# Ledger of designs, part 1: VH-VL binders against Chromatin structure-remodeling complex subunit rsc1 (rsc1)

Every score and structure here is a prediction.

Target 1, 111 residues: Chromatin structure-remodeling complex subunit rsc1 (rsc1), of Schizosaccharomyces pombe (o74964r206to316)
Amino acid sequence: KPLSSLEARAKVIMRQVRRYRDGSGRQLFAPFERLPDPRMFPEYYQAIEQPMALEVIQKKLSKHRYETIEQFVDDFNLMFDNAKSFNDPSSQVYRDADFLKNYLADVLRLE
Below, numbering starts at 1 at the first letter of every chain, in headers, positions and changes, except where a header shows other numbers; antibody chains are not in Kabat numbers.
F, E and O stand for the ipSAE by ESMFold2-Fast, ESMFold2 and OpenDDE, each averaged over both directions (binder to target, target to binder). V2 = 0.75 x the mean of E and O + 0.25 x the DockQ between their complexes.
[cut] marks letters that were taken out.
Atom coordinates printed by the task and the answers are left out, and those that the model quotes come from them; centres of patches stay.

## First folded at step 5 (VH-VL; framework fv_lumrotatug)

Design a1 (from U07 with heavy chain G27D)
Fold by ESMFold2-Fast, scan of step 5:
Structure a1 (fold): chain C 111 residues (1-111), chain A 118 residues (1-118), chain B 107 residues (1-107)
Amino acid sequence: as target 1 above (111 residues)
Amino acid sequence: QVQLQESGPGLVKPSETLSLTCTVSGDSISSYYIHWLRQPPGKGLEWIGVIYYSGSTDYNPSLKSRVTISKDTSKSQVSLKLSSVTAADTAVYYCARDLYSSGWFDYWGQGTLVTVSS
Amino acid sequence: EIVMTQSPPTLSLSPGERVTLSCRASQSVSSYLVWYQQKPGQAPRLLISGASTRATSIPARFSGSGSGTDYTLTISSLQPEDFAVYYCQQYNSYPWTFGQGTKVEIK
């Protein structure tokens, strides 16, 4: 089945952000692909009001829950903001979230 | 329960390529980040590398030139290849699960001893 | 790379004693620290993540504490099954690194 214009655009953005590697070859996006297990990370769900991860975004996209690309981008920003809220600013996850949020903005600007 | 099991030759000759397989049961490897670690006899643990469920990899910089990690999702297997081995590569090799790219490992394989000797 | 240093290297104790194991990082790891237990011939077993969160099925006698560069694993009353090597690991900064281990052996 042919992709909608929004779905096609969302998949391109998603692919670019997921595939980013830094100067050491490290993939920054890995922590954002899935929600933490509530059994393993109960403190995350106590601290974060709206958990978000790529798996949630992919399900929303497949169910046609995004009316605009801006709504899709908002979920990515929420995902990175959650990581920055939960984690210490000196942590690798915080720094990666901050970088990827800026990288996403660049990807969108260059479209 | 998810289980991981390492397999491969227990003896490898110097200069050859060490090849190991990790078989994941109870769920698909596409659901996890799988890491390889090793432990030389009587010594501590060393992280080798990881394969993400996308198939992308990251390696310890100290081993990067010699290591390749790959996966076959249809077989639920992750493979480790380490080239140009020496006696210093003698170790118990483990595969381990990282559920959320958390950097800590909740389930480990039992480990497989690889001896590098002529 | 962050260097993890554990002390003491070996600790000889009797059942019932309280034991404290130290782990120091060369720079702050912001409580992104894990403790593992390893018995002879076995794979490491996850004990504590996030410096202080006990893993499922781990007895309450195990506890973790610390912040910044200094972390401690405490076993309140050592049981016969607790004689093992204990490793700390940081996951704050790539590449992930482990301490050299502390062996808790029977006296």
Scores: ipSAE 0.026, ipTM 0.649, lowest interface PAE 7.2, mean pLDDT 86

Design a11 (from U07 with heavy chain S30N)
Fold by ESMFold2-Fast, scan of step 5:
Structure a11 (fold): chain C 111 residues (1-111), chain A 118 residues (1-118), chain B 107 residues (1-107)
Amino acid sequence: as target 1 above (111 residues)
Amino acid sequence: QVQLQESGPGLVKPSETLSLTCTVSGGSINSYYIHWLRQPPGKGLEWIGVIYYSGSTDYNPSLKSRVTISKDTSKSQVSLKLSSVTAADTAVYYCARDLYSSGWFDYWGQGTLVTVSS
Amino acid sequence: EIVMTQSPPTLSLSPGERVTLSCRASQSVSSYLVWYQQKPGQAPRLLISGASTRATSIPARFSGSGSGTDYTLTISSLQPEDFAVYYCQQYNSYPWTFGQGTKVEIK
């Protein structure tokens, strides 16, 4: 079955953000693929009101839970904002979340 | 508590493939990045590579042609294979975890000495 | 790759002394710098991340400072258990690289 135009557009955006590598070849998106393990990070689930990761976004997309592309983008921004809220500003994941949030804005502008 | 334990043969002949295993207990190997590092006797540490949550990998360019890192989630193990070994590959090999892509290693295995000699 | 240089290679000190260890990067690492302690026969132990943040359970006598290319680890009053080799590591860019270590030994 053909994808809806929203689903097709979302998949293009998702692929572009996901595949980004910096000048050293490092994969920035890797920490955002999955939610942290609640057994190993119970404090994450106490601190973060609405956990979000690519696995959740992909499930919502496949279940047709997004009515607009803006709702899809909001979940990506939430995912990066959660990482910046939970993690130390000196960590790689904080820096990567900050960069990828800006990169996502650029991707959306260019489409 | 999370524990990391390296295991392997201890002695490998020149030109052969070194195979090491890191066994993770007390947590899921999919909850953090696992890195391999090595330390020749009396020298400093060298980063070998990392396996990410997704199973994708990145390697030190100096070793990339010879190194493969993989994981087996059913056994809670990460493996390192280094081909075409020489005496220069003699080192203590460590696996270490990088919690949530922090950039630093908070838990290390105890290390396993690998000697390359005929 | 970024080359990390530690100096001096060895420091011979007595308990109670203040010690400063230097770590220099061949290019800026933007404070993405880690310090580890390693005792003979043991794996490295995380001391300080992000140039200046002490890890959990690390005593207050350990402090880190620096920016750009120059970083310092300070132990304000050396204790007997502090005699070890200390390594710095950058995590600004791949490949991650370590200094050759500074050995802090008893006189």
Scores: ipSAE 0.384, ipTM 0.800, lowest interface PAE 3.1, mean pLDDT 88

Design a12 (from U07 with heavy chain S30R)
Fold by ESMFold2-Fast, scan of step 5:
Structure a12 (fold): chain C 111 residues (1-111), chain A 118 residues (1-118), chain B 107 residues (1-107)
Amino acid sequence: as target 1 above (111 residues)
Amino acid sequence: QVQLQESGPGLVKPSETLSLTCTVSGGSIRSYYIHWLRQPPGKGLEWIGVIYYSGSTDYNPSLKSRVTISKDTSKSQVSLKLSSVTAADTAVYYCARDLYSSGWFDYWGQGTLVTVSS
Amino acid sequence: EIVMTQSPPTLSLSPGERVTLSCRASQSVSSYLVWYQQKPGQAPRLLISGASTRATSIPARFSGSGSGTDYTLTISSLQPEDFAVYYCQQYNSYPWTFGQGTKVEIK
């Protein structure tokens, strides 16, 4: 039942993406766990129309707000696309977002 | 103009905790990714760790068991704590800004010398 | 960790001379390499990022080149204010690591 229910499938995908580590042991997902603090980063909230982070996705999932796995995946893609639009292409956060977005696609393809 | 300023005690006793603060002032900054680095007298630079805009941290594995970086959003300050210090921790400590988490440092504090001595 | 090795440790030169500084990584850093200048009693100053991109306000006499494991910083005509220690840094993999520096001093 785990992989046939939306919640169970979403949790497996979320766990795999969140726990990815590169060859140096660095966990790429760390910047995406929480929304930026609005007092430290007010420009983020002016520039980004729809802020997204793992904490928001987890809350939506726990409250059964996703009707399809596609909607869940869309929020992950939005989260990474926000990072790519806000941060410079030469930045580590941009590169990590780009990598994780592709990794997510691979996880979905190979499941 | 963005400025970073380190502050904290310049003398720490062996086995105690080294505590420093980096204050960010002047203008709007697009990225609030602050790194701590150090330079022992006459030696090269060593990266200590970073705090991301999300509040997440990454540390140099050589220091990870002893180091904590945190932030106070209301004061625009980033703090470094290094526990169980020895004479090997004597260094000039810098905080530096990474504009977009790019991996290079465009603004540095002037540095603060911390001497570990009894 | 990636080990960064700079050579030579010290260069003794006169103003007007062309300077070439080398930086070698123990494994490829994919052009994710930075050069800094540091004068006594001062914080490091960003010179070049991404192996070849000059930072704002850095004079045209400074240029960077290289790829893979081997990188070079060139100063086309050394000025009196250029006597300093130069450091390379990789940002391809955590922990970020620095070379030991090359000291450019007056002959």
Scores: ipSAE 0.006, ipTM 0.608, lowest interface PAE 9.3, mean pLDDT 84

Design a14 (from U07 with heavy chain S30E)
Fold by ESMFold2-Fast, scan of step 5:
Structure a14 (fold): chain C 111 residues (1-111), chain A 118 residues (1-118), chain B 107 residues (1-107)
Amino acid sequence: as target 1 above (111 residues)
Amino acid sequence: QVQLQESGPGLVKPSETLSLTCTVSGGSIESYYIHWLRQPPGKGLEWIGVIYYSGSTDYNPSLKSRVTISKDTSKSQVSLKLSSVTAADTAVYYCARDLYSSGWFDYWGQGTLVTVSS
Amino acid sequence: EIVMTQSPPTLSLSPGERVTLSCRASQSVSSYLVWYQQKPGQAPRLLISGASTRATSIPARFSGSGSGTDYTLTISSLQPEDFAVYYCQQYNSYPWTFGQGTKVEIK
């Protein structure tokens, strides 16, 4: 019934990263909530070997698929790295992925 | 092929609520960000707001107290409501797609003119 | 909010001429700048993103340059289909803001 310590810790990290807003009030995490529609974006699935989004991470967490917190963090890093691989460096999502990856590292260091 | 189409009443009375719908075909509204913009006749463009994949929204501070953007995934529609309208709200209203949070609009609806007049 | 100023308001030119349009931001937008073309009765069309990256299907005669607060759109040899209003937009911070446009019209 109670969350495992791994699940409780993962949820705290996830909430903190997801809630970030920049100085203009903009939500940086929004593009990472869900996978792109494969019908609309077939090029994404051709370019990205391991698609990842928060919805996939949440499902893996609820199904007890993470044995360590490091595996959970690896999926977040994969998600941000995929965005940086697929998108132009001048795009907001590239900049946001880079920022949030560093922010996640800070969250982990300071917890 | 993705198409965006605005619709709604072309005439709205002062003090009433302007209500517009953007219908997305050839895709899901959950596949990208939908923004609303407007352009008064003969003038430049103004950004109104955006609805994200999650359904959360951000609005232009100048309009925030009067604007609501929402989506209905079952109808593939994004709606804009602007309350307490005046003649200054007369404009062509556009919905536009931002692919995966790029920061620019690659597809626009054709626009719909809304005139605020008694 | 960041104010975008375009100049000149109107350019009257003949086909074949080189055109340079200016866009200035009230503060640095770090090359997070977009150019759009709008013809009468039509929605805007994406031309250039990230200050200098041409969008798919946009002819090579269109180019963008600039940094910081100062940006330009250049059309190397104006074609009849290029007569339109051109808008710049910054996406460095919310709210996103546009210039008031430069109208390129036939002399």
Scores: ipSAE 0.390, ipTM 0.800, lowest interface PAE 3.0, mean pLDDT 89

Design a16 (from U07 with heavy chain S31N)
Fold by ESMFold2-Fast, scan of step 5:
Structure a16 (fold): chain C 111 residues (1-111), chain A 118 residues (1-118), chain B 107 residues (1-107)
Amino acid sequence: as target 1 above (111 residues)
Amino acid sequence: QVQLQESGPGLVKPSETLSLTCTVSGGSISNYYIHWLRQPPGKGLEWIGVIYYSGSTDYNPSLKSRVTISKDTSKSQVSLKLSSVTAADTAVYYCARDLYSSGWFDYWGQGTLVTVSS
Amino acid sequence: EIVMTQSPPTLSLSPGERVTLSCRASQSVSSYLVWYQQKPGQAPRLLISGASTRATSIPARFSGSGSGTDYTLTISSLQPEDFAVYYCQQYNSYPWTFGQGTKVEIK
């Protein structure tokens, strides 16, 4: 079945953000690909009311649960905001979430 | 009570592949970022690479052509392979945990000495 | 690659003394700096992350400070168990790099 225009656009945005590497070649997106295991990180689920990761976004997209591209973008912003609220501002994941949130905004300006 | 333990041959011949295993107990590696580091005798630490819980990897550019890190979540093990070894690869090798990509290592294995000698 | 340089290479001190260890980066690491303690035959132990945040269970006598390219680890009153090698690490840029260490030894 052909992709909807929303699904096609979302996949382009997702690919661009996921594949980003900084000036040193480091991939920033790795912590955001999957949800933490509740058995290993119960404190995450105690602190974060709406867990979000790429795997959840991909599943919602495949099941046609986004009515607008803004809803898709909101889940990415939620994912990065969760990382910034849970982790110390000096952590690499906090910095990466902050950067990728701004990078996502830039990607959206490019269609 | 998470524990990491390195294992593998203590002696590897030049030109061969160095193969080490890090076994994680007290938990599953499915949600850990496991790094490999090494320390030549009397010198400082060198970062080798990381395997993320997604299974993707990043390697030190100085070693990337020779290094492979992989994991077997059913055995709770992370493996390091370093090909074409020379005497310069003689070091104590460590695996270490980075909890949720913090950038620092909160748990380390005890280290295993690997000597590259004929 | 960011080069981390620690100074001095060795400090010979007596218990009770105040110790200051220096770590310099070849370019700014924006306080993304970690301190570890390593005793003979042991793995490194996390002391301080983010330049100044003490890890759990680390005694209050250990403190970190600095910004940009220059960082210090201070031990306010050296205890017998503090004789060790201390390493700094940056996590600002890939690859993550470490200093060569400062050995704190008994006088």
Scores: ipSAE 0.411, ipTM 0.810, lowest interface PAE 2.9, mean pLDDT 88

Design a18 (from U07 with heavy chain S31G)
Fold by ESMFold2-Fast, scan of step 5:
Structure a18 (fold): chain C 111 residues (1-111), chain A 118 residues (1-118), chain B 107 residues (1-107)
Amino acid sequence: as target 1 above (111 residues)
Amino acid sequence: QVQLQESGPGLVKPSETLSLTCTVSGGSISGYYIHWLRQPPGKGLEWIGVIYYSGSTDYNPSLKSRVTISKDTSKSQVSLKLSSVTAADTAVYYCARDLYSSGWFDYWGQGTLVTVSS
Amino acid sequence: EIVMTQSPPTLSLSPGERVTLSCRASQSVSSYLVWYQQKPGQAPRLLISGASTRATSIPARFSGSGSGTDYTLTISSLQPEDFAVYYCQQYNSYPWTFGQGTKVEIK
């Protein structure tokens, strides 16, 4: 069935960000696809007020919980900001979150 | 408290597939951002690849055509398969934890020696 | 692939001496550099991440410095338990690569 314009646009943005590979072929998005297991990483849930990952965003999108594209983008920014808040600035995931947040802004500007 | 333990055959024949298992245990933190690395005798370390919590993988381009990393969530095990092995694949193989995709390894298994020989 | 070159290959020093180990990258790694210690028969042990951040429980005598392509690990006063091979690793670009190691021997 036809997707709403919001759902169609969200899926294009999601695919662009998810599929990004750097010059070395590394997929930067991999750590953001699913939430950490709370049994294995309870400290993450103690430190982060609003956990967010692609699986949560995809579920919200499928349940029609985004009224605007800006709300969808806000969840992506929350996801990257959570990674930057929780992790050391010298970590790969911090660097990747920072890059992908800027890349998302570029995707939105160029779409 | 967290521990990683490699296991698998110590001897593999040329052209066969090398298969290793990393068992993750201990504490409230067991790393599912698990990497495989190897160290040929008397040489330095080589990164093989990683499996993330999501199940997504990244591989060293030099090995990508021969490597598969997978996980069995029911057993808390990560597996490495390396196809078409040669004597150059003889090494101590390590699994190591990268906490939250940091880029460094805070916990390592003790390593398992794999010799490729006829 | 970024090539990591460590020097010297081997150092033989007396206890109490300052030891300085070099790690050079074939291109800038932007301080995304890690140091590991490996003792005979053991897995590597994390010493320093992000070029200069000491890992938990690592003694204060270990310090890291550097930027761009040139990095240094310093042990201010060598102890007998510091006998080991030291490896640097970059995580700036894929694939992550390691130096060939510097062996530190206590005379």
Scores: ipSAE 0.413, ipTM 0.802, lowest interface PAE 2.8, mean pLDDT 87

Design a19 (from U07 with heavy chain S31D)
Fold by ESMFold2-Fast, scan of step 5:
Parts: sequence; C-alpha cells; structure tokens
Structure a19 (fold): chain C 111 residues (1-111), chain A 118 residues (1-118), chain B 107 residues (1-107)
Amino acid sequence: as target 1 above (111 residues)
Amino acid sequence: QVQLQESGPGLVKPSETLSLTCTVSGGSISDYYIHWLRQPPGKGLEWIGVIYYSGSTDYNPSLKSRVTISKDTSKSQVSLKLSSVTAADTAVYYCARDLYSSGWFDYWGQGTLVTVSS
Amino acid sequence: EIVMTQSPPTLSLSPGERVTLSCRASQSVSSYLVWYQQKPGQAPRLLISGASTRATSIPARFSGSGSGTDYTLTISSLQPEDFAVYYCQQYNSYPWTFGQGTKVEIK
C-alpha cells in the first residue's frame, strides 16, 4: 500500500534521528531500538508506566495508529523521557536521550 | 545470573586471523551491548569494539579494518575476528557487558590469553 | 583520542592507611569516568561509575571524586583484599580509553 504523507514524513524523521553519530562516530540511537528485556530490567517495568522504543513506534506506524505527526513525535519524546527517568544521569544512555530529544526538535524545525 | 565466557585458540601465527567466541548464558545477547577489550601482558586495557542490539558495530579506529565483531543469537555467541595479527596483538582478550549503554562494564568474562608467535 | 594518565605507578602502604589514586585526562571528560579494580589472574571489577557513584556491593571505604580533567579514587582504610591494580576509564567519547593503572601493595 502507498504510504500516507504522515507515514512518509515520520519515516524521514525516524531515519534522521536513528542515523545520528556524534563527533567520535558513535551511534547514539542504539539503546532505543528495542524495549529493555523484562528479565534483565524488571524494575524498569515497575517504574515506567508507558514503555516505548523504536520497535513499538514502527509497529504503530505499520498499523496506521498515528492520526497526527504530533502523536508520533510524542512517542519519541516519551521514549527519551523514559530513559532519563530510569537511568542514572551519569550514564551514556541518559546523556544520549537528552541529546537526541533536542536533536529531534532540531530535525522538526529544519525540515 | 548472566555469565560471559571467552574461548578460542591460545596460539595464533603472525599474519593469520585471530578468532574468539564469547558465550553468554543466563540471558540473550540481544539484551545487552557486548564489548571486546584486551590487555597485553603487564599493560593496561584497550577497548576493541562493541556490538549493539541491532547487530551494528563500532570499532576502535586504531585497529582500523582488521576487526570484525558479529553475533549469533541462536547460539548466544558473540565473535571477534582480528586479521593480520602480529606479536603486538598478544594479550588477554575479554568480552564484557554494557547494560543498556551505561558507559561502563558491570560484568566481564574471565579472559582468554592469545599469544601471537611463529 | 583522549589519553588517560594515572599516578603514582605503584603505591605501597600499610593496612589501615588512607590511599588516594590520581587519574588525569588529556581533555575534559565531564565526569564520565569509571574506576575498576583488577586482582592478579582476574578480570577487572567495576568500583565507581560517573566519577563518584559506588557500584553495588562495593564497600563504603571506596570513594571517587573529581571533575574536568582531574579525578581521584580514595580508599579510606586499606584492607588486605584491596591489594590490586586500579584502572580509570573515560566514556565521554569513542574510542573509550583507560589509564595505565596504579598498583596498590599492602605492606
């Protein structure tokens, strides 16, 4: 099926955020690709009310569950906010979530 | 509990490819970032590279095009290949877990000594 | 790459004494610094992350401090089991780099 303009736009945004590499060449997005394993992080599922990861966002996109681009962006922000809520502020994932949230805002402003 | 164990030949000839395996038990390799590190005798640690959840990798630029890290989720194994080895590649090789991209290693394998000698 | 330098190379102290280990980075690592302990024949063990946060099960006698380029690991009262080499690691940028280590001898 042909992609809606919303889905086409969402895919462009997703690709740009996912591809980001810092000045050292490091992939910042990698920890956000999938949900934490419940066996490794049972405390995550106790603390986080709405788990979110790229795999969930991609599934919602494929099932046409986003009515607006704002709902899609909200899930990305939720994903980064969850990481900042759960992880130590000194961790790479916390820092990367904070950076990518700001980078997402820049991507949205520049497109 | 998660356990990491390195295995592979203890002796590799110069110019050949060093091949090691890290076997993960007590969890899925898809749930962690697995890194490879090495320690030459009497020296400090050197980071070699990492394999992410997606299977994508990042490597230490000093090792250039010689390194390949891959994973086989069905076997719960992460592999390291280092080509064109020299005596400078003699070291204890470790695999280590970075739990959810923390930036530090909370669990390590016991290490395996690889000697490069003719 | 960021170069990590540890000093002194070796430290010999009696049980019960305070010891301080130095780690200096060639450029700021913004407190993205880790300390590990390595005993002979063993893999490194995580002690401190984020410059000052003790890992699970690490005794209170271990503490970390510092900022910018200068970091310190302190052991307030050396115990016999603290005989080891201590390494610092930065995770501010790739490649991750380690110091050369400081050997702590209990004498």
Scores: ipSAE 0.436, ipTM 0.816, lowest interface PAE 2.8, mean pLDDT 88

Design a20 (from U07 with heavy chain S31R)
Fold by ESMFold2-Fast, scan of step 5:
Structure a20 (fold): chain C 111 residues (1-111), chain A 118 residues (1-118), chain B 107 residues (1-107)
Amino acid sequence: as target 1 above (111 residues)
Amino acid sequence: QVQLQESGPGLVKPSETLSLTCTVSGGSISRYYIHWLRQPPGKGLEWIGVIYYSGSTDYNPSLKSRVTISKDTSKSQVSLKLSSVTAADTAVYYCARDLYSSGWFDYWGQGTLVTVSS
Amino acid sequence: EIVMTQSPPTLSLSPGERVTLSCRASQSVSSYLVWYQQKPGQAPRLLISGASTRATSIPARFSGSGSGTDYTLTISSLQPEDFAVYYCQQYNSYPWTFGQGTKVEIK
């Protein structure tokens, strides 16, 4: 079945954010692709009320769980905000989450 | 409480693949990425690459064509493979923990010397 | 890549002296700077992260300062156990890079 306009738009946004590389060639998105392993990181799941990662967003999208593009964007913002709430502001993942959240806003503005 | 231990052959022949394993042990609840670093005898430290908790990787561009880092979460092991080795790859190899991508290493393995003989 | 330069390469000092170690980056690292101590035959030990935040169990005589491209590690009163090689590392830009080290040795 052809993608809905929402699903088509979401996939373009997702691909652009995921593929971002900085001036040094680093893929900033790498930590956000999958949820942390709960066996190795149970403390993360105790601290974060609504864990979110690209794999969860992709599953929700494939199951038509987003009624609006705003709901899709909210899950990306939740994912980055989780990283920023769990980590020290001087950490790489905090910095990367902050940057990607702003980059996502730019992607949405320019499309 | 968290302990990292490198293991693998201490001698590798030129042109072969260097293969090392980092085993994470202890009962500690942890949130970390595993990096590989090396230090040639009498020289400074060089970052090789990282595997994130998601399984994604980043490598030093100087080594990218020869390096693969992978993990087996069920065994709590991270593996490093470095292909086409030369005498310049002789170094002490370390695995180190980066707690949830902090950018600094709070726990290091003891280090394992790998000599590339000719 | 960002090049980290430490100076001097070697310092010969006596216990009780103040030591100041310099680390300069080829471009700003925005205080994303780490100091490690390495003793012979051992792995590096984390001393200071974020340019100035002392790690757990590290004595108060160790302090870090600096911003932009210029950073300093200070040991206010050198103890016998402090003779080691000290490395700085930046984590602002990939790849992570280290200085060549400063050896603090006994006179």
Scores: ipSAE 0.041, ipTM 0.694, lowest interface PAE 6.4, mean pLDDT 86

Design a21 (from U07 with heavy chain S31Y)
Fold by ESMFold2-Fast, scan of step 5:
Structure a21 (fold): chain C 111 residues (1-111), chain A 118 residues (1-118), chain B 107 residues (1-107)
Amino acid sequence: as target 1 above (111 residues)
Amino acid sequence: QVQLQESGPGLVKPSETLSLTCTVSGGSISYYYIHWLRQPPGKGLEWIGVIYYSGSTDYNPSLKSRVTISKDTSKSQVSLKLSSVTAADTAVYYCARDLYSSGWFDYWGQGTLVTVSS
Amino acid sequence: EIVMTQSPPTLSLSPGERVTLSCRASQSVSSYLVWYQQKPGQAPRLLISGASTRATSIPARFSGSGSGTDYTLTISSLQPEDFAVYYCQQYNSYPWTFGQGTKVEIK
């Protein structure tokens, strides 16, 4: 696919996932917008081989770094899997990552 | 260590806007999730809302129409504004840190009493 | 919203005694439950998250247990510094809600 079509599709998917709010109005995506600060979370960068956040995905997309939609989706899955690896399963951020990963799969399937 | 300190007027008149500031020291608010909570006399704690390090916010649905939370990273301050106050808004107001949106608060401010009275 | 109820409202105890504090949710919170300690004039202190996981630097005498709607905080041997108010909080359902506290006071 031409990159412009891929970028348009990626932006639609990104917008849907980012804007999700649960039945109570809570925005689940907020923790995933930016990378954790290395000064506050040095353990994160020691534990996680490939840090990922929306800011990195947006930068890669704007620089035409994705050749397929699958590569774009892989970065979203990496972002959520990183959160699940680093955080306790009982934490809100773990649960939100798990939910959003499944929500992303639904968005892709229904597209 | 990280410290949080609430400040603002202790008395607000009905129908006015209460404005509180949470000052964070020993760490940068750029990297914290800061919540506001309150405790009316004789009742339990009530969650008001959060500001994420990205600047995004979420509010308790019961207060959403009246609440604004904002931050000034250069001053290391998070602000709470609650409009159209009534006597029911009389409470001790707390700010608290949630490290990486865990759902629990590892550091709290001392709390500041706000009384809504004519 | 999920209503959290703590009981009893007050416990009068002596150092060395075993303390059990109860927290009940109006519906299941799936072990997404936190305990805090607050002393007069001081900020609340995180004790336990996920119903049973002690926070960093919290003494081993503090333990949490429970599931579904019923949770317990236990202090195996009460120390003088443990006299305080204890709060539970659920984070299973938004908005997050708290119990009204149990005061542990010296006899």
Scores: ipSAE 0.110, ipTM 0.685, lowest interface PAE 5.0, mean pLDDT 86

